# VH-VL binders against q9vpl3: the designs that were tried, part 69

Target 1, 224 residues: q9vpl3
Amino acid sequence: RGKINIQRPKAPHYERARVVAVTQPKYPELPKAKSCFKTRAERTQQQQENPYNEIIAREVRNWLDHSRLVAFFHLSSITADDIFRVRVQLHKQNLHLKSYGSKIIEQAVKNTRYEAIVPLFHSNHCIVFSPDPEKTAALLRIVRRVPQMVLLGGIVEETMLSRNQLVAYAQMPGLHAVQAQLVQTLSQAPGHLIQQLQAHQNSFVQVLDVHAKNQMNEETPKST

## First folded at step 17 (VH-VL)

Design C171
Fold by ESMFold2, last read:
Structure C171 (fold): chain C 224 residues (1-224), chain A 120 residues (1-120), chain B 112 residues (1-112)
Amino acid sequence: as target 1 above (224 residues)
Amino acid sequence: EVQLVQSGAEVKKPGESLKISCKGSGYSFTHYWIGWVRQMPGKGLEWMGIIYPHDSYTRYSPSFQGQVTISADKSITTAYLQWSSLKASDTAMYYCARIDYGETFGFDYWGQGTLVTVSS
Amino acid sequence: DIVMTQTPLSSPVTLGQPASISCRSSQSLKHSYGKTYLSWLQQRPGQPPRLLIYKISNRFSGVPDRFSGSGAGTDFTLKISRVEAEDVGVYYCMQATQFPYTFGGGTKVEIK
């Protein structure tokens, strides 16, 4: 009972060995390996911060729930003045530039299909939210002048899009532009058709008048 | 432009109730938090609490928990600070201020203040 | 609660000379992934507070470049490189790293 049993570990069962073989060859030097040895102070701080981060995550959830367009960017070093100028330009287009800590993002997307976005926020980043998915072209036009913001991808109408897919989406005609063009086409077509019909009708009346005059001349003999 | 406009100065007697307002304009009211800050005459700033108008989630400073009620009406973009029974020690300037956790993580825009005077 | 202590309580300064305001917290303000949510506010006489500096060192829009913030952990500094007449007022540090949010006691900057 007080004997050391260090030299006789249980052998893995065949099923456990199969699971281990399938889960290897995970790279142990990947980010998870670096987080393995947390200090007591780090663990305590994270436990205290999780409830606070969840409260603040209400803001992120609200943006996600009310944004038909969400774009994710890697953010290189940029001054607060420069990022503020970009934010003002984006705001004029109803595009809202934000940045949140990765733990806050993690709490905001927990138990959603968007959990896969969390690793994007472990380094410098920013997010653009908008209720207007047609503003994707305006977003990309504005950030084209900002090399510090590198597009990673986005969400449009609750669909995750890659970088290339988001760029392609931005090049599609907007719904309002398509609707306006259709309305204009329908308005012009009836007017042009009506003009052609009325011109034909007027010409027909003129032909009838000429015909009637010719018949009157033929039927009225000269007299006196 | 972002603007927080507070209700006018109030003169009250101890024991009376009071509700002061903070109307936000020029931004999406429901996406930003509103905090209330007290400044007693000749003193510094004290955080009273914060509300998220989207879902009315509130958090109070322990010093003010049970002393005031913070609320919001998102349909008229207005936040409120309310006392059920004023004390003379409630005489102070009260500010509302906006928080954006996605940018500054602090009080970025402030109302003009509402002076509350409670005297016999 | 995190206690924020400002020094000095009063800073009389000659126009055009620098001013330096210290803020110390009772515990580290470092939050997730090294973010620190320390702000500096200015309250001119008869006016509401306004944001000067956020996240230690970032100037808010419309804040002159003579204002700068620095610091880490528990020790933070606001500097005014050349005090102007419009800089008269009370300056507050504030932390938003955890609830409850707390302010320093204020530092009055005034012209000698």
Scores: ipSAE 0.794, ipTM 0.896, lowest interface PAE 0.6, mean pLDDT 80
Fold by OpenDDE, fold request of step 18:
Structure C171 (fold): chain C 224 residues (1-224), chain A 120 residues (1-120), chain B 112 residues (1-112)
Amino acid sequence: as target 1 above (224 residues)
Amino acid sequence: EVQLVQSGAEVKKPGESLKISCKGSGYSFTHYWIGWVRQMPGKGLEWMGIIYPHDSYTRYSPSFQGQVTISADKSITTAYLQWSSLKASDTAMYYCARIDYGETFGFDYWGQGTLVTVSS
Amino acid sequence: DIVMTQTPLSSPVTLGQPASISCRSSQSLKHSYGKTYLSWLQQRPGQPPRLLIYKISNRFSGVPDRFSGSGAGTDFTLKISRVEAEDVGVYYCMQATQFPYTFGGGTKVEIK
């Protein structure tokens, strides 16, 4: 009975080696024990993270509160240069491109009317702020040339809009144009009413004139 | 164009109070932070603190906490750095700078600096 | 506090030659959210600091393309591909990952 050499186990027979190779339990590499001990640096960072995030959250909230146009974008593999280019274009239109961490945004909008935007920030994202809602068309025009910026939605005049709604809004004539049109329509209404009221009177006068002419023709005595 | 214009050079004696100013223009003053940075003669840059002009929220470096007061008047788009009692060691160039956490996450625009000289 | 260490202290460079400045942080500057807030500043003689690079590698507006930033974690580098006369000054790295914000000691770039 061959002494099982525990120190130098004979290579198993080819067939056994195959079976052993296939049946060897792949022990999941123990997750490298993230040393439960957060390095002092990590602890310090975490300790300061909350206050830090709160500070930045203040900025985010201020932008949200004072912007009449807010647009949310997903960024897909965009380069720094591309972002810069877009930023410059947006800036020329008084559009402000900002990027904040998702947690910062969460903190900023917590217990506010903007809380519903949190789900939009699960990936790389940016926000465009503007004090002028009329710049929506300009924004969309600029971003159309940047396929890496995907419009997710926005806020216009304190109303949350879907992507499609935002696009539709951009196609609408400006408030002033609509107001002007309304004024024009309203200004035409009295004219139309007057015309309709006068139309009946004019028709009546015409009928009377015709009647008067006919009577004059009948009263012309046939001078025999 | 974004500009930060600081008040002129100051020569003071120890124990005197001083308030220097930083006026922002060319941007929405209330949306960006203002930080103050000290540079001693021939030395590097030291962060002193920041203020958010919108609500005057301030945060100081521990080294400058209680030593200076940072304030802002948003109505005139001006930030201030103030000493109640100057020391000779306060002799330095002081810079204000704008911070944009949404873009650069740093000091993107700087004032020209205010030289403060404290001598007996 | 995060200590920022710059090397070299002085960098004499011949015009047209490249320059490289190193900045090392005492701890990782990577924020919990994956962003690293490292900036490079240029201070020309008698002038205020100017932002060159933000978030490791992004050139700020008006900054020439000869300036580039790289790095990760604790090690960062500013490179000037071809040094020009106007590049003379002191360069600072800055971290804004945590309070207090801290600057490197500066690197003086001079022309030989």
Scores: ipSAE 0.875, ipTM 0.944, lowest interface PAE 0.5, mean pLDDT 88
Fold by OpenDDE, fold request of step 18:
Structure C171 (fold): chain C 224 residues (1-224), chain A 120 residues (1-120), chain B 112 residues (1-112)
Amino acid sequence: as target 1 above (224 residues)
Amino acid sequence: EVQLVQSGAEVKKPGESLKISCKGSGYSFTHYWIGWVRQMPGKGLEWMGIIYPHDSYTRYSPSFQGQVTISADKSITTAYLQWSSLKASDTAMYYCARIDYGETFGFDYWGQGTLVTVSS
Amino acid sequence: DIVMTQTPLSSPVTLGQPASISCRSSQSLKHSYGKTYLSWLQQRPGQPPRLLIYKISNRFSGVPDRFSGSGAGTDFTLKISRVEAEDVGVYYCMQATQFPYTFGGGTKVEIK
């Protein structure tokens, strides 16, 4: 019985070696334990990140508070050049394209009426701000040409709107047009009421006239 | 067009007070930060501090903390940099610049600069 | 403070030739959100600084396409594909990843 050389085991047969090599669990190299000790630099950076985020959060809040139109977009594989082109187009319409970190946005909207927007910012995103809600149609027109920008929703006149609602809003006639229509409708309401009231009276008078004519015809004595 | 226009050159003596201005136009002044940058003669750029005109929140470089005061008047879209007591070492070009954290995350537009000369 | 080191200090370049400027940071400029806030500024003689590149590689408005930025982590490069006479000046890198904001020492681009 040949002494099993435990110190130099015979290399397994080529086929077995192949199977073993393929079946060896590639343990993902445990990310080299970044030494649990965050470098002083990393700690300093983390410590400074909080104040930094607060500063930027202030800006975000200011944009939200003073914008009558806010639109949220997902960015899908968009190039820097494409973003730049879109930004230029938007800027011509006084639409401001901004991009902030998700944590900054979260901090900015925490305990505010805007807190519900936080879930929209889990991916690459951008925000368009405008002081003019009438620019919604212009915004959508510009973005339609940019398939990499996907509308997620927005805020118009302090009301949160879904994607579909924003699209619908953009298609609506302007406030003044709606007001004009309302005034027109209201101005017609009294006329319609009068017509309905008069219709019954007119019908009654017609029936009476027919009755009177029939009575006059019966009273004409057949002169024989 | 976005423009920052700074006040004219100043010649002062040591110990004098000074306030220089930076007027923004062509954009919403209250939504963007204004930073001040010092450039000593023949030297590089030094960040001094920033202000958010909306609420006048300020942050200073440690090197300039307590040495200068940054302020803003949003009603006239103007930012200020002031010294209570000038030193000869304050002789430099001072630039104001706009910061957009939502786009460039840097100084995107610059004033023309204000030269401050402090000499006995 | 993050120290920004630029090389070379001076870059004499022949018109029409490419130029390259390096900027190294003392620590990573990658922000916790995955963005790197490195900018390149151009200062022509007697003029204020002008923004060229932001966030490593994005050209600012009005900046010619001959300017390009690249890099990651701590090493960044500004390239001019074809130097023109108007490109003479001092170039600065700037980090805005953390306070205080810091600038490189500048690289002077000159025409030979």
Scores: ipSAE 0.875, ipTM 0.945, lowest interface PAE 0.5, mean pLDDT 88
Fold by ESMFold2, fold request of step 18:
Structure C171 (fold): chain C 224 residues (1-224), chain A 120 residues (1-120), chain B 112 residues (1-112)
Amino acid sequence: as target 1 above (224 residues)
Amino acid sequence: EVQLVQSGAEVKKPGESLKISCKGSGYSFTHYWIGWVRQMPGKGLEWMGIIYPHDSYTRYSPSFQGQVTISADKSITTAYLQWSSLKASDTAMYYCARIDYGETFGFDYWGQGTLVTVSS
Amino acid sequence: DIVMTQTPLSSPVTLGQPASISCRSSQSLKHSYGKTYLSWLQQRPGQPPRLLIYKISNRFSGVPDRFSGSGAGTDFTLKISRVEAEDVGVYYCMQATQFPYTFGGGTKVEIK
């Protein structure tokens, strides 16, 4: 039940190509000759746009800081009516569909662990923000019917996840699902109830213990 | 349904202070910007400035810098436009409007307007 | 400041006939990543403005398909394919490519 049997579904060729690109290491590219030389008009525009983009980045930073779920998509050609329908469906689930330029995203994630997301915004894209990480399954269900939106990966509870990891996360029981299982169990004999609660508690404590050990190992460097 | 509801019309004398309000509803108030726009009688639209209610960051048009104060109280989802000392030339219709840089990159929803009349 | 110039200042139109409104900016509205933040607003008599078109050519929610926007760089056009009585009002272009945000002077559409 908690297993991920469809962590990597058979996707359209387009989606498989995007998944491969997301999971591969980003290699440094050689500077282009054009990038070494800029016209005076280009330099002036960049100088004016950097302060403007930094101001707009406050909006992106606010979404990132208050969204426990963030999903990144490549967006291929889609009609205005179709994207509007998708936006409405997502909004009903407290999922907010947005798009920002790459420079604005760069300013929003500067000096954070999320700097790696900037290259995702060099092509046509969209981002979905939500305060509700349990809505990941609903998000994937809605966009499965929208081949123009290709999942690239996401952020859940401040952890970057690849496409496959995000799909796997969507299949795991959430707090709501655990609470629903508890309600169903309460109609059973007391001994059986105690066993089920202890099993769930032990699983939850084990996850917390692994997290705590990782935090202690990362935050207690030994001096020499 | 996104709504911006502004405070009612005001009749004032020169030198008096005034604070008008714009209450947002039907959306997450702190994730969107609020701008103020002036329309003088029989004239077009003038951008006065914007505020981001999340952190109260403000940006004023150079024409209005130092002439008005834009503020917000996110706990009651309300933005404000304030004068410390009104002039007869402040007689105009004042609109608040919402901006979403992640979709429209423009003023998508508008308040009904607040008429401010300064005379005598 | 980017100056936005609209023509004509007034556009009397017979019901059912097209209307075309022009907006010219004093400098390119093209942002560095290729997007242009030009909007069209409609202000009906006695009402607040409302958004019609954003990013040159995208119709906002609830805007009829008889409204269309086009243009690039410094030259932009709003078209109404068949003017209806409810389309009477003043139309403004607006740029949000840089601060300060600026509006055109307006074009009044009237039924003749």
Scores: ipSAE 0.807, ipTM 0.906, lowest interface PAE 0.7, mean pLDDT 81

Design C171
Fold by OpenDDE, last read:
Structure C171 (fold): chain C 224 residues (1-224), chain A 120 residues (1-120), chain B 112 residues (1-112)
Amino acid sequence: as target 1 above (224 residues)
Amino acid sequence: EVQLVQSGAEVKKPGESLKISCKGSGYSFTHYWIGWVRQMPGKGLEWMGIIYPHDSYTRYSPSFQGQVTISADKSITTAYLQWSSLKASDTAMYYCARIDYGETFGFDYWGQGTLVTVSS
Amino acid sequence: DIVMTQTPLSSPVTLGQPASISCRSSQSLKHSYGKTYLSWLQQRPGQPPRLLIYKISNRFSGVPDRFSGSGAGTDFTLKISRVEAEDVGVYYCMQATQFPYTFGGGTKVEIK
């Protein structure tokens, strides 16, 4: 009696296979567990353009249009209390911390010059608005103490800046200082040019003088 | 400091028109919404509508749609609530309040209220 | 419209004792973005309403720590850990999840 290979059972006879196929309880397809993980797409699809979002989008647009400094932050595991503390500090500097839904922001910036910021808002985020671009340094100083706030980028004077560019901007001297430096640089430029032009001329004259001296020495007859 | 200062108490007769005001100060008036809330004597709070002073966009509660007009003058940072024809049933305290959708998503600062009395 | 139901209507409390106010919404106040826009307001006698709590559990500026908010979905609670004399007034819950905004009927907190 051949060892029944329990690991690889021989395919049942055709008739048995047919009976088994017919008698197999058709378990109702488990309701596709609506994967509790509504795909980001499904969560996004059901967000019918809520008239509500359009209304709030107006506010966002207004902040964007009238702010000379806008900074975008990712929020990582920040508590409400921490946010409040930061908000208070920012407010003292006339910096306004706001949080809006991503869809609201999308609606607000659609078909505008700000549309490029949409990819920044895929997670928990906040925006800081200010009418004063000179507050960029203050903003960064405050946020440095809050590791849960990660700078993503910003808008300064209607120009979109990366994180690094915003940091660089904050380190720049004030407009007046830059202007002064520019004037100083421009004032030095003619002097340098003149020096360079004169240096070449002087060098040429020196070479000619040496040549002339050498010729004179050769023409001096050895008075025997 | 954020402040909303409302106009004084009004005593009117039925059929008269009325416009009450709410002046905002201590903040950027054009960036925040102003809502109006009615409170009848001894009763609760009722949302009437909101206005965005920047562009004067308004939304009303269905219960107050067509009954009142909400407006704003951003140049003087003032919001208004007006009736074309008052009724006795309009007797109530009216509050203006600021809405910040970027932070509280609610009424964060309130005016002191304007008492409107409509009596024959 | 979302109906906001507060209980109790009146809450007589002894000074120094805790108080609890319930607010139930007829619909879930959870927005599609996962945020719930429920606020608690305090109205002292003869005064305008004051914001206490926003987004269920966040204390507004200047609000004492004895006030706390909790809840989710349709059930929300305002708690006062130790009632003080200045806490006398009417408390309202408010939803701003959808228009029209609606308030609870109010709960009157009184000192026994």
Scores: ipSAE 0.875, ipTM 0.946, lowest interface PAE 0.5, mean pLDDT 88
Fold by OpenDDE, last read:
Structure C171 (fold): chain C 224 residues (1-224), chain A 120 residues (1-120), chain B 112 residues (1-112)
Amino acid sequence: as target 1 above (224 residues)
Amino acid sequence: EVQLVQSGAEVKKPGESLKISCKGSGYSFTHYWIGWVRQMPGKGLEWMGIIYPHDSYTRYSPSFQGQVTISADKSITTAYLQWSSLKASDTAMYYCARIDYGETFGFDYWGQGTLVTVSS
Amino acid sequence: DIVMTQTPLSSPVTLGQPASISCRSSQSLKHSYGKTYLSWLQQRPGQPPRLLIYKISNRFSGVPDRFSGSGAGTDFTLKISRVEAEDVGVYYCMQATQFPYTFGGGTKVEIK
């Protein structure tokens, strides 16, 4: 019994092929909605005239401008219940989960510093906004439990970060901790410099002392 | 907790001016829209207009365009609905409500309402 | 303007029994972005309206699971699986797909 090559199925016998061809369900071509033939220009014009786009775009822009933490997520087959649960958890942390259409986002960020985020919005997406960048760790902790939310990237303190960079950022100590470390390091720097400067002087003095001792030893007459 | 608190009931005469208020609390007032809805006695709900407190962008229902003015003071997280000249037909309950286009795309939180009575 | 038509005008219901309210729009409520912005509001006697359902089928925060929304295009339904005494009031559908926003005429739910 010849091994059925699943990778290269043998062409069926001519008669079988005919039957299969005739029995193939002809799926009615979905009526090409007249909307599919609207020229890009017509679509763009209609989009521009949609008062909703402008209104919602305004809102999106305002969120972007006043958020110190923005995270972008792809949503993969998430249920309404799951979204609700996540939203509640995020809200407790002053994290705001929002969902906007890709076109709205595009309009909102057009000719702005946020224009680079447009490629992130090709499918079902959501955005999390926060006024507090210190909440990045909390955000990541919450969304880790939600496999349907895939982190794509974000903005922290007006800086665009990749997924990996956001993760790294979340692991860093807070600004105050970093400042404290910096102060500590700076406070130690003068001491180290002084030590280095003194080390050279001390070395020089030691060399001079050795020279002086050697001269004294040479002047001691070998009492033969 | 998100709350919208409206000003108290008003009794006015035809021709008088009126300004009622809606104060938001428990959320970022400038990030959410405020809408006004009229409910005449024993009748249904009518959308009047919306305002975005951030920049005071306003949109009105055609039925209310020019009849009322919607405004906001973000410094005190308050939205306003005002009439320059009241009519007897303006007698109604007026509600303010928050709109979240990022989540519900509707009125998610409502004020308690302000009853306006215009009688000669 | 999109006209929202609710049926029935009045729905007397026995406690513990299900209730169903229909809302029909004069035009499709499907937005160009593929979302349908239909919401259901509850107004209890002497109270302001309360959001129950948004985007056809999503329950708002604090809304009991006995409330459910369904529908597509122009036909929408609010269902109450088991009517409770606190459910007495007027229910409104609302479309926010286009300006002006419009409400249904309301359906009064009463206890038989």
Scores: ipSAE 0.870, ipTM 0.943, lowest interface PAE 0.5, mean pLDDT 88
Fold by OpenDDE, last read:
Structure C171 (fold): chain C 224 residues (1-224), chain A 120 residues (1-120), chain B 112 residues (1-112)
Amino acid sequence: as target 1 above (224 residues)
Amino acid sequence: EVQLVQSGAEVKKPGESLKISCKGSGYSFTHYWIGWVRQMPGKGLEWMGIIYPHDSYTRYSPSFQGQVTISADKSITTAYLQWSSLKASDTAMYYCARIDYGETFGFDYWGQGTLVTVSS
Amino acid sequence: DIVMTQTPLSSPVTLGQPASISCRSSQSLKHSYGKTYLSWLQQRPGQPPRLLIYKISNRFSGVPDRFSGSGAGTDFTLKISRVEAEDVGVYYCMQATQFPYTFGGGTKVEIK
């Protein structure tokens, strides 16, 4: 009884082979689950080919370049009405709420000083732009009432700030106020120095005067 | 308040050149796109093209490519639509409109329109 | 080009009654990033167009709540819950998902 080679089964009889070939269920090739993850190549190609992305990226760049205050927010289940309400409030303060796709932002900031912001945009996000960094406090005040808007960070005066840093910045006296205080402090320093220098001299003169008076009193002959 | 104010009605002859204007006010002119839309008499709206005033980047509808020139002067917050040689078929109402890709992704504010009449 | 088809061409409506306008696109208006850039415009007689709805369902500033937009993919609807006299005009849908931007042919809303 010939050892059935399990590893290399003898080719079935021609007729059986035909039947097996015909009866093999042609499983429709499962549509290759388009990996939700577009290959890097597909992403790159899509980025290059979408004229919209370039156009919008241009706009994003312009906002970034001309804004002295930029704040990044995550949006958590916010309704259109809520967004509208917030937008109106922000607009009253010359704060501009914008929403762009993450890919657009990536394209916009690629090879720029803003590239570090890309990781902040993983989900639904919005950006607030303002030409006035002094509006940071107003921004935070408005957003505080909107729990659906979560502050992630921002850019103030071309400096990237964390959430905490942005909050701290908003609590600081205005730059001009700080500068004024500094100038005041610096302006007082010379006066204080002069006073200290003169204090020693004045004290010395007083001591000399007292000595001189005492000597004059000793030289007055007791007219017996 | 955001406003777009267009130049007045124009009556021209075929072959003449024309430049109409759209002045933006009440917003940062350089941050928003301006589009031009044609409306022929009794007809619908046709997109002609857009311009980004910041750098004067333009994109045209294929139907209007080479037929018109869109430009902008950011110093006076004005966009322009111009023809080198008008045709009778250019008779229409022309609207400028602002585009905000960060919010509406469309035309949010419109000018009052400029009527251009080209007749022999 | 994406062709936008509006129906009906004319919509005579009684004051206080609802109106509905349909807009169909020749292809999906869903952008690769998941947003659909469909807008509705109103043009009153002798006036420029006015933005009513953007991104399918968002009401633009100053637009009354009687206006609402809905839809997905290729089918979109503008609804007016209670038509007022001031609502007379031509309504346009517009797609901005792809260049060139294209408008529907318009729907004329008239009062009976």
Scores: ipSAE 0.871, ipTM 0.945, lowest interface PAE 0.5, mean pLDDT 88
Fold by OpenDDE, look of step 17:
Structure C171 (fold): chain C 224 residues (1-224), chain A 120 residues (1-120), chain B 112 residues (1-112)
Amino acid sequence: as target 1 above (224 residues)
Amino acid sequence: EVQLVQSGAEVKKPGESLKISCKGSGYSFTHYWIGWVRQMPGKGLEWMGIIYPHDSYTRYSPSFQGQVTISADKSITTAYLQWSSLKASDTAMYYCARIDYGETFGFDYWGQGTLVTVSS
Amino acid sequence: DIVMTQTPLSSPVTLGQPASISCRSSQSLKHSYGKTYLSWLQQRPGQPPRLLIYKISNRFSGVPDRFSGSGAGTDFTLKISRVEAEDVGVYYCMQATQFPYTFGGGTKVEIK
């Protein structure tokens, strides 16, 4: 009786091989786990443009287009009550605090001059709108008391400003004040110019007068 | 203060046309949406549609699509709801309300309502 | 359409006692951007509706602190910690997650 080679079992008889082949549990190929890593692209493509976002995006665009002051904030662990308090304070200054989804904002600013703001909205955020750029100082004063609101930047008079630039802008005297100062300075300039022009003339006249007097004194013969 | 003031009660016959109004005040009318809500006698609230006064973009509930027209005149800060031909089933209270998608994402301020009675 | 179901239909409450109203949606009200747009409205007799709560739990301006909203997904609750006489009326939940906007059937709060 030949030693059964357990390491190389003889191929079973044809009939047994058939039975074994048929009875082999066909384990359903585990659906190749679609790698959970849908590429960012695939995730982005499947984001069915929710018609809802497009509809709301018009509102965001309207706010952007009609605001001379726009400020962007990150919200860090702020409570609903805190937001409400801030909103009330801002509203008293005709500052409008709004919060929109990032996708809504993306839709709103797509192919517009505001497209550069999209990266600011990756986290919890809010926007403050105002028709009056002079309210920048008021805005910053209010928000300074709210550590949970972090200023990211803004738009003033159609110019995008960094956080630091916005702070600097708020510290500047109002345009009218600067204009008034300029007018005052300009109004004083002619007076100074005239004085300077007259000073030279007067000096010249004085020199001539002195010269004339000296000549007259020289011509007076010492009557011995 | 934000206020929405609606036109007065209407009594009409079937087949007549009607246009009711909602005047907004105390806020920038063009920046906020106006919605219309129907409330039949003794019944709940039904969303009819919305309008964005800035560009007069409208969205209707499927149930009211083609049945009513929502419009707005931003120059006088007024929104309208109109019927070309009223039915007895149109008898209801109609409310206009402001929508703020930047804050509440819902109806934050409401008009006082306009009662429309359609009877033969 | 999202169907909003409120329970109970009627809630008789003794003055000073708490009240609770439930609202269930036929589908999740969580928007793709992670926000849930559920609101609670109060309609007093003979008056227009008034916004109480927005985005599940935020009290609107002028709303007393005795009103609170909670919930997630498809189940939402409005609570009144201590019912006052002025709280008599019909309460509605509303979803604004998708068009068309839909309201619950309403819950009538009455004083016993």
Scores: ipSAE 0.875, ipTM 0.946, lowest interface PAE 0.5, mean pLDDT 88

